# Miniprotein binders against GCN5-related N-acetyltransferase 10, chloroplastic (GNAT10), part 9

Target 1, 215 residues: GCN5-related N-acetyltransferase 10, chloroplastic (GNAT10), of Arabidopsis thaliana (Mouse-ear cress) (q9c7g6)
Amino acid sequence: CASTESLTSLTQNNAAEIELKYLVSQHGWDVRRLNRDDEDEIRRVSLVQAEAFHIPLALFDDFFFMFFQAEVLSALLYKLKNSPPDRYACLVAEQTSETETLSSSSVVGVVDVTAQTESSVLRYFPGVEEYLYVSGLAVSKSQRRKKMASTLLKACDVLCYLWGFKLLALRAYEDDAAARNLYSNAGYSVVETDPLWTSTWIGRKRRVLMSKRFS
Key: E = the ipSAE of ESMFold2; O = the ipSAE of OpenDDE; V2 = 0.75 times the mean of E and O plus 0.25 times the DockQ between their complexes.

## First folded at step 6 (miniprotein)

Design h4
Fold by ESMFold2-Fast, scan of step 6:
Structure h4 (fold): chain B 215 residues (1-215), chain A 102 residues (1-102)
Amino acid sequence: as target 1 above (215 residues)
Amino acid sequence: SPEALELSEKAFEKAERLGDPELAWEALELMSEGEFEEALEILDEAIKINPENALAYLRKGLVLALMGRHDEAVRAFERAVEVAPTDPLAKLALEIAKEALE
């Protein structure tokens, strides 16, 4: 069988692949692109995001949670299928390991980066034709660390540079001080806040548009 | 559950083929990011464009249920069943949403 030759080839290329694979490694966290050929990792990502955004309810919560996780998984599969490799990336964070545990269960943080051209953003940036939108930032409930989230955001910076984009944008709820402080510390600045009538007449939480610009 | 996952994937593929795929994926993306109020607006627009869009009603029911708005969730699931009477996921979601009210 070719198994010995495959193992030797893998070992010889391992260091170069590690240098290309990881966008950022800091504070005990490694951030890389999701391995789209690993079905277990895709399912793990959907679980991490579903758990982060789900608000527990008293009755029949398990059914609606599973349904929601299925929809999160469907969104991920759609993006992976329909996005060019330089216009969408799902980034995953895992703890820096002393052992070679090739396990999808090691993924504890996720963020999505998508190329967009929405006028609601571009109207604030004359001369910019497209930007990278940061969304879906989720940290496993067992690992609620600002350093992990900051490392994921730094990986978005690296990707922005590598793909040749000059603008990163994201949205956060106006009343979410923790998220806003996280993004401000990562170099994002408020561009626009939803008008007051959003909460008064529509009943929605107001959001802030934040951006980070590169030359 | 594995059954819910498979049914959801099949429903999305049908929306890509038969419905408005751009609104379908936009709503799905907002849902996956926890932007439930924003997802409802897109789902309502999809329903306005195609009142026979069973997937939009199904997802509207899910979002409402996740927000604890079970009365409205039941109504949305009832519409999903009316539009797609043979969809087992829509029927199951309706039954469970009705139980949540009791």
Scores: ipSAE 0.603, ipTM 0.770, lowest interface PAE 1.3, mean pLDDT 80
ESMFold2 (binder alone), alone request of step 6: mean pLDDT 69; pTM 0.609

Design h5
Fold by ESMFold2-Fast, scan of step 6:
Structure h5 (fold): chain B 215 residues (1-215), chain A 100 residues (1-100)
Amino acid sequence: as target 1 above (215 residues)
Amino acid sequence: DPLELAERLMEKAEKLGDPELAWEALELMSEGEFEEALEILDEAIKINPENAAAYLRKGLVLALMGRHDEAVRAFERAVEVAPTDPLAKLALEIAKEALE
């Protein structure tokens, strides 16, 4: 960092454009859309999500983790390439800072918002033709602050309004009290729980479908 | 570089698999829904038994879940279907070592 004054000047020159892209700034967290032209930010997002969903294993785990991160990154690239900009967004969270430069390495939280029409969800909402599905909510292990997660969810509310959707939906594991409490506090309500045979016959954890509706 | 690997994985899935099922499996994997991803991958394999990308992803998911015996079998199938794929061969060797 031999050129700190130069970096500060560059940050200030781009601050207005970046600030115009912020969907929410609250509780010390700024949430904006991913910069799809920044390959390092794309790598960072995939790392945050892969780390959040990965279960550590002994021996050779580094290889399978890298492979998993590449698949997470593949999913992100596919969505960015094949989705209209008002039908999919990857949202990133970074800590509000008055002195630090804005960079891809500052991203510590991620959530995906995708327009969907699945009958398994729409069957519970007569008259609704499409909804925004919230998924991939991940917070860096070094952070794990509920205020960041709630700010990401508030940004989903903002996109729902801006894009003209009336329904947000998501799923959480039935036994994940922390996640369910987070979503409930953000205004989501339980719609449906996976049947008991999901755990007894398939051996998978049961999930709960939750939704938030707007006028 | 994960980005380079990601681009190669997308290209392979597009050529050999049902694009809708391939995407659904990747989406579930990216959300940590491994059991659901396995169901979709098995469906893709049933529809197209020469889908090397589906076997490769199935092996990865099984390995991440600690199901190493099943992962080895999936990677063996990936190598059989795509014998020139260096990633499938490397994954198979590493999965075999994980059994120890």
Scores: ipSAE 0.604, ipTM 0.856, lowest interface PAE 1.4, mean pLDDT 81
ESMFold2 (binder alone), alone request of step 6: mean pLDDT 68; pTM 0.616

Design h6
Fold by ESMFold2-Fast, scan of step 6:
Structure h6 (fold): chain B 215 residues (1-215), chain A 100 residues (1-100)
Amino acid sequence: as target 1 above (215 residues)
Amino acid sequence: DPLELREKALEKAEKLGDPELAWEALELMSEGEFEEALEILDEAIKINPENALAYLAKGLVLALMGRHDEAVRAFERAVEVAPTDPLAKLALEIAKEALE
């Protein structure tokens, strides 16, 4: 039916502990859970993700960027309010305190982690009932992108362990060699799926499913 | 692909409602999946032709894809469905201005 009273209590206490602690500190970057009570941080996260996923337009660029950022913000707020604390997390990256670069203490990297049970993924993992899905990985262009991104991915590993999941999954564009190399270096492997070369796939960008298993 | 997406969209609409389906499309758009977002939005509109949010989201996706004429038509439909929505009216105004 639902989880026991004891399990829900422990889960809530663990989420509070996670929110107060850094999950990973590596390569000059600290990764922690987003502070949902900090409106400025929530707006900052939406800006970082909107900038990373924005496609420039010749016309309306300012308006559509503003609209896109507002919708990213709304989606973030929706997930923060409607997701259990051990089923969804927005992770943020900031510079370590000992780095004296005159930089702000603002968030400069983001990734989302969501518990999922989609059959489109689970069909490739017999015996697995649920997994953590990694999405929305975004880093500021002005920062050390590869090291920050790898640290965010390592924080996803830590969260997977803390929440008791055995599988991490994500999708990357087949033609995005940089992203695929980043994920491979973080321990992800391409999931072998049925080839689509005999079917019609006109104008659709192909994505590959990648996964990381834990014992 | 299209049949599976349609079946999933119909199941989600029954459980979550048409507005939530538009939010899923916006999440796909944030991940750069414009074609998938457009298909989900088209299914949402088929299920509920009065879904103003779906028309607004469709217009935005079409504009990001460079399909400006279709984007204008989507914003026009959003205004027809929600004539008092200031965001829909603003989006249409900006879209029409660019065509001039």
Scores: ipSAE 0.014, ipTM 0.291, lowest interface PAE 7.1, mean pLDDT 72
ESMFold2 (binder alone), alone request of step 6: mean pLDDT 73; pTM 0.668

Design h7
Fold by ESMFold2-Fast, scan of step 6:
Structure h7 (fold): chain B 215 residues (1-215), chain A 100 residues (1-100)
Amino acid sequence: as target 1 above (215 residues)
Amino acid sequence: DPLELAERALEKAEKLGDYELAWEALELMSEGEFEEALEILDEAIKINPENALAYLRKGLVLALMGRHDEAVRAFERAVEVAPTDPLAKLALEIAKEALE
């Protein structure tokens, strides 16, 4: 029947629209959920994150970078395959559409949001059973990052509200003043800093747990 | 192609059956938390000393951190555990070349 055919067409159109719906549009940046059906966008996301976290080596860097990018992509594929749509999201940032027509390669920023129940976090929040963890924040080195990163973090706030979570949490290295200032400006507050023996006895960089609460 | 390599890595992780620590280490690596990833990889190795994927990822993380001597040793163990893995053999050869 024509009515059924029309409803099917509308449902398909609405699903595509919802998938690509922008969570935040501010300061010339649009943030949306990753299009999981676009393999090129998946490759692009892994490249942006791998580039952000990789420090170039003097010898054979191309091989180790490729290997690292493959592992980053593997993590993304695993999360997309095994996470409910309201418990994990990869968010992507692109320039507001003054577009010179470069769809999936136009992704220049990424952040991951995952529902978690880790006791190392929940011990500081009596009465909270789960929280949304923000991680993997990465922006292309060729882009100004400050306003893009802030817009990505604001999209995390929107997602927290939409999914009904009351707490956002993240970690930063204690000595990373730029990251800590970014998160503080986005409304995050320090909850706990790794004890001094982490650096003096274990030899590892200390991390700071930061959180943002909603009522 | 990074996608093809990623699919193979996923398949290897499923085969080993030690998914929880393997995926925790992978998450930390994907977030640039290399020192934390090493701790989880070492834990996985202690639980299963024949975990070739854990040695392979440990070698990668160490190489990315510029710790080439330790990377070579990790890749040597990966080859010992999985002598038919071409990626482990290639990683070992390249890591040895990076060492002096």
Scores: ipSAE 0.613, ipTM 0.846, lowest interface PAE 1.4, mean pLDDT 81
ESMFold2 (binder alone), alone request of step 6: mean pLDDT 75; pTM 0.681

Design h8 (at its last look DockQ between E and O 0.06; V2 from the best seeds 0.00; counts 0 for: pae O 8.3 > 1.5, pTM O .650 < .8, other shape alone 6.452 > 2.5, unsure alone 68.385 < 70, SAP 87.86 > 70, placed apart)
Fold by ESMFold2, look of step 7:
Structure h8 (fold): chain B 215 residues (1-215), chain A 114 residues (1-114)
Amino acid sequence: as target 1 above (215 residues)
Amino acid sequence: DPLELAERALEKAEKLLEKAEKLGDPEEAREALELAWEALELMSEGEFEEALEILDEAIKINPENALAYLRKGLVLALMGRHDEAVRAFERAVEVAPTDPLAKLALEIAKEALE
């Protein structure tokens, strides 16, 4: 029976993820994993990610913006195809009352979560061998964008628990007080860095490492 | 269409790896391609200066990596460094003279420089 085999395969491959369609539902936002079989959703996600960077040239040359969006989409497709389901997720936020089954227009916020072992992080956490890295947090403009972002971050906490990790990490620009407050309110704290490991360059913005640890 | 460009970029990466494995050291070719994918992740996070550093390392390992030159040119153009973008796209056209994306990117970058 094809139906029985399909359900058994999904349950055995990633039962925790399949059983929790929405990882978090709060403040009118539902957060779930990106549907890798939905090309329109994948395109929408890549556009949300690309628009978040405020590229100065976008108003003067649509070609380079489209080229950039295509590169962002390539990275997303590569990660979706080549990562185990418990080591990478693209999380998407949509409004709670969405009822359309095939529409991807409801996706308005995204964040990536990736299992990593980079020494640039682990050197500050003796005894930790792996962590989840939060990156690419991007939300479309709305009156509730801070609530959407915090709901996405809470979904990262749920994945951290479900996948058995004890450390979440991210980097925020030092001069972006709104982002740092958002992360602090979500339970992240700045990790002290050695001055010799921080460089200052003409035109280079500094980023600070922030982490959230679970006992 | 961005999806069509993304699919062609993935196909190009596979062709470059196959060419390098056929003519060169396949382990070094894989290392250079993985660095190019790491640079792509940095680009997707808006970390353009870091992406340039990784792309330069990928080029050092495999100077025939057309994708690395294309991505370097793109990052430089997005940063407004158009003279450097033209030079990177010129290198991409030199290593992949039949690639229509490399030729188009070079033409557009030259117009921005003028």
Scores: ipSAE 0.473, ipTM 0.776, lowest interface PAE 1.4, mean pLDDT 76
Fold by ESMFold2-Fast, scan of step 6:
Structure h8 (fold): chain B 215 residues (1-215), chain A 114 residues (1-114)
Amino acid sequence: as target 1 above (215 residues)
Amino acid sequence: DPLELAERALEKAEKLLEKAEKLGDPEEAREALELAWEALELMSEGEFEEALEILDEAIKINPENALAYLRKGLVLALMGRHDEAVRAFERAVEVAPTDPLAKLALEIAKEALE
């Protein structure tokens, strides 16, 4: 009786340990899944993303930054609460120097991976029913910034394989050469660029859909 | 405390969705709230222009969506479009007069115009 309960507890502990296991360790960076039970780590992730996507304002930058961070944090909390564990993951990167100790304060990079079925993407991939969408790629200020981003993208590849998906997709602005170069170096290829009329008539910035296929 | 503010916002949004389902509110109201959450994902990705378009869609479906106006104001402010941000925050306050965050955001956005 007691034996069966003990085995169940051990199985749950092993599953939690596996969830926190490093997906990739390369170039001095370790990437793993976010610990959803660690409020400090959740807060740290929202800070990393908010800092990366924040546009500095001439006035009241501290208020709007706090407001933006709270919104980013709300999105993260919502996704963690409402997503199956094999359909959404927040991946975090930390420096290898603390290899035996997991610390939320050492998280310096983040990327989100979400299972999606949008027709705007699937129309370019006959025979594919769903894909993993890569978004929210953010790295803290550091001299190894590009290697961190590459390692996070490699962890997305590993997750794609582990979850049985055959397609990774993401979007970048057409005029963002740095981002496009990063994704191209990670093995992504341009699928489509938004039409010229999108910029000319609507005033919307053109985006590039990029993909990486496995099979 | 951003975590406390975010958790409070999440709880409020969840209660609004539950209320819409139980009261048989128009599906459009529920759809507008879901679009506001989709915009939040885009904001967390740094895709401000796309978030703005989704927020405008949410507002078109339900003009009483205070959450959409509040997020639209924030996105516009981050993009440096201060006049439009003030108008969005004014609408958020009109729709949700008791929301202290909307009132504070409006006050600060107005001051940026001075």
Scores: ipSAE 0.717, ipTM 0.888, lowest interface PAE 0.9, mean pLDDT 83
Fold by OpenDDE base, look of step 7:
Structure h8 (fold): chain B 215 residues (1-215), chain A 114 residues (1-114)
Amino acid sequence: as target 1 above (215 residues)
Amino acid sequence: DPLELAERALEKAEKLLEKAEKLGDPEEAREALELAWEALELMSEGEFEEALEILDEAIKINPENALAYLRKGLVLALMGRHDEAVRAFERAVEVAPTDPLAKLALEIAKEALE
């Protein structure tokens, strides 16, 4: 009679092992799920996401940056706590260490993946009930290599397959040609451009809905 | 000039909103930023006191509204009312002691305003 305690420890160890397992290893980058129990890694992720969204230095107030980082961190903690593990993942990229030394794995890239059922997206995809939304793609300034962002997007494909989803979707700014080209190269196509009237705010940049469908 | 500060604050808040949208932050984080934006729009018009009055009304309606206290703290910080800003952030933490945002906002406010 294997004790119930051994099954719970195996399920917890298996869940922890699944979270730390690399989804993709390519181009010198390893991508895995964020460790939910590592506060320092969670803080590092929030910093990488906050820093990736450059405010011009002339308007950079350390107070506003810190407040923004706080919001990113809080949103991340909320998603990690309240989302089912099969409906949300924060994915982190680290450099492939050739040496088995568990050197402090420095998270240098991040992406969020969330299961969604928004009718505004689903209307374009008859017979799809839910999709994975890709957001928060951030790459550390020191490591801004197109290969890392592509590796993060490839990990989203792997996760889409593992969770049994058929559709990935994301939003890119219409004027962000670099992002649009990255997503296009990753196999995403333009579905719709947000209507001008959806800009409730004067000066709100138009977004383009992009998607990748798996057969 | 308070107006120049408000315009800069507004421009910063626009960029923060654009960033939050890029992050695909929960609707709540977007709503928080939109409300911060409304307060900043009023500030850009030089209506700092009106922004505070609106936030005080929101607090009066719901004294457990941590977000209203965070916004009030931000408006007060932009007005150079640092001691009052810190008190507003402290009140946000009292109302929402488990909210990591309120705690972090207070820590940031103390570091930035001391």
Scores: ipSAE 0.013, ipTM 0.286, lowest interface PAE 8.3, mean pLDDT 73
ESMFold2 (binder alone), alone request of step 6: mean pLDDT 67; pTM 0.556
ESMFold2 (binder alone), look of step 7: mean pLDDT 68; pTM 0.588

Design h9
Fold by ESMFold2-Fast, scan of step 6:
Structure h9 (fold): chain B 215 residues (1-215), chain A 100 residues (1-100)
Amino acid sequence: as target 1 above (215 residues)
Amino acid sequence: DPLELAERALEKAEKLGDLELAWEALELMSEGEFEEALEILDEAIKINPENAMAYLRKGLVLALMGRHDEAVRAFERAVEVAPTDPLAKLALEIAKEALE
């Protein structure tokens, strides 16, 4: 038999645990850190990211998709193994459920946040010694209509504040208007664009460096 | 199982003393930055022309970019460098059927 006090305490503890676990809850989306002890969640994250970069005209078969997913998984495992918990995070988005049950199969969005000190970025920010780099933003196609990407970016803001960083930086292709508009709406501003010769002479698509700063 | 394959690849890289460029290429690939990944992979190949894994990853990236002829050539180079590597042979065989 359980007492009323015990039941109330358990309910409050569960609510507090869920609240502390989630970085952001907005527009029907909850964002939290990846559970590194859940192998199915690690597989799910790599699947979401690999699918986001999949070529839709079936230019490679299941073998190459598995190969690519394995490479994405290798990068994730390397970062989880070799990064301090306050210098790297993989953030996952799941739909707000009427049940409080957390499930790896409910992960439908991902973004990576990594502490960096690269001179190619820091040269534009005198007085800044390090920044958080946002990358690997991927949203399941079936859920893109629900503003999930914006909620993932807000979670990056929260993490930046919690870890004591003053600068968020990311790169997007210059010709990717959708991505650039998403980042601009999230508060990012263009810092630098790759020179025109990048596409003409080197043959590489031009990128823009974007940043968001906190006092 | 992609997780099992990834864990084996990571263990092999740790045992061999991986190059910094290998991890930079993997990070760029995982972020969808394929053109940048190609630059790093080409740099790794210039440093060590016998790097079969760099050719394999170059072939994969080229395939993901829709550059079919270049992908096949990269896999051919991987097989030339590592003729006993079953992954390199399989990748070339599949690429010729699916990409050409």
Scores: ipSAE 0.399, ipTM 0.749, lowest interface PAE 2.5, mean pLDDT 79
ESMFold2 (binder alone), alone request of step 6: mean pLDDT 73; pTM 0.660

Design hb1
Fold by ESMFold2-Fast, scan of step 6:
Structure hb1 (fold): chain B 215 residues (1-215), chain A 115 residues (1-115)
Amino acid sequence: as target 1 above (215 residues)
Amino acid sequence: DPLELAERALEKAEKLGDPELAWEALELMSEGEFEEALEILDEAIKINPENALAYLRKGLVLALMGRHDEAVRAFERAVEVAPTDPLAYLALAIALEALGDTEKAREALERAKEL
């Protein structure tokens, strides 16, 4: 829906709107916070994340995928309802466009950032009271490029600074070389690797805790 | 519609389950940490054996992991504790079909239609 305002007024309003929305604009990608008033964008975000974490099943994949997407969407709705706006954010990535039309279907990447105080992380950072945890990093399968994921991670850096946090932390599976390389290139360093008994005795995949500190 | 299903799931979690464990399980599921989610779901079930949402989510996670035998058992528990939930019967029917148990799947589907 277009305004009937003057061309100059519309241009100034649009520029101010863009400046306030975007955390990062690099390498052809714009990253901003999710528009929680746009139900289609909420559906799109849950689809991108569900697709990234889903392993296709031989039978009835459509039903279980839809069910899983609904649960991913439930998590998003829960976080939006129960988190202060400076303690949680869902960040979305879209292609930088010379056109002013932005649609929820243009969202091709997502990452969640949540303020946490878990002792399993803070034990490695004396003097730090809380940190931002990066999770749910997902890139649409049609647009899988490291530059977009790196831009999402850069937006997490910006948010960390804006919210006054000094530490970003995340976890990746030990055997996921692609993810670990992505995070290392973004400035994250390994803090701890799950002990060998995690895979040997419990049967779960080992994870690595990685972190990035700011002065 | 996944948004409608999501809203109903949040409503159920607030009324029936342990809110902190329900959230922890949901968070792990949304991050693709299925083995970890199963541990939390099992903990929720131990605390409240009538937690239909925990059984339903356990079945979903197991089905997504291709563990259809275990998924069927979880969905069977979900329909036992919430016999008026058509979603639980539908999930059970589809998991049974994945195992090749077409007759039991048809029975579960008919029950879902009645609700």
Scores: ipSAE 0.574, ipTM 0.848, lowest interface PAE 1.7, mean pLDDT 82
ESMFold2 (binder alone), alone request of step 6: mean pLDDT 76; pTM 0.696

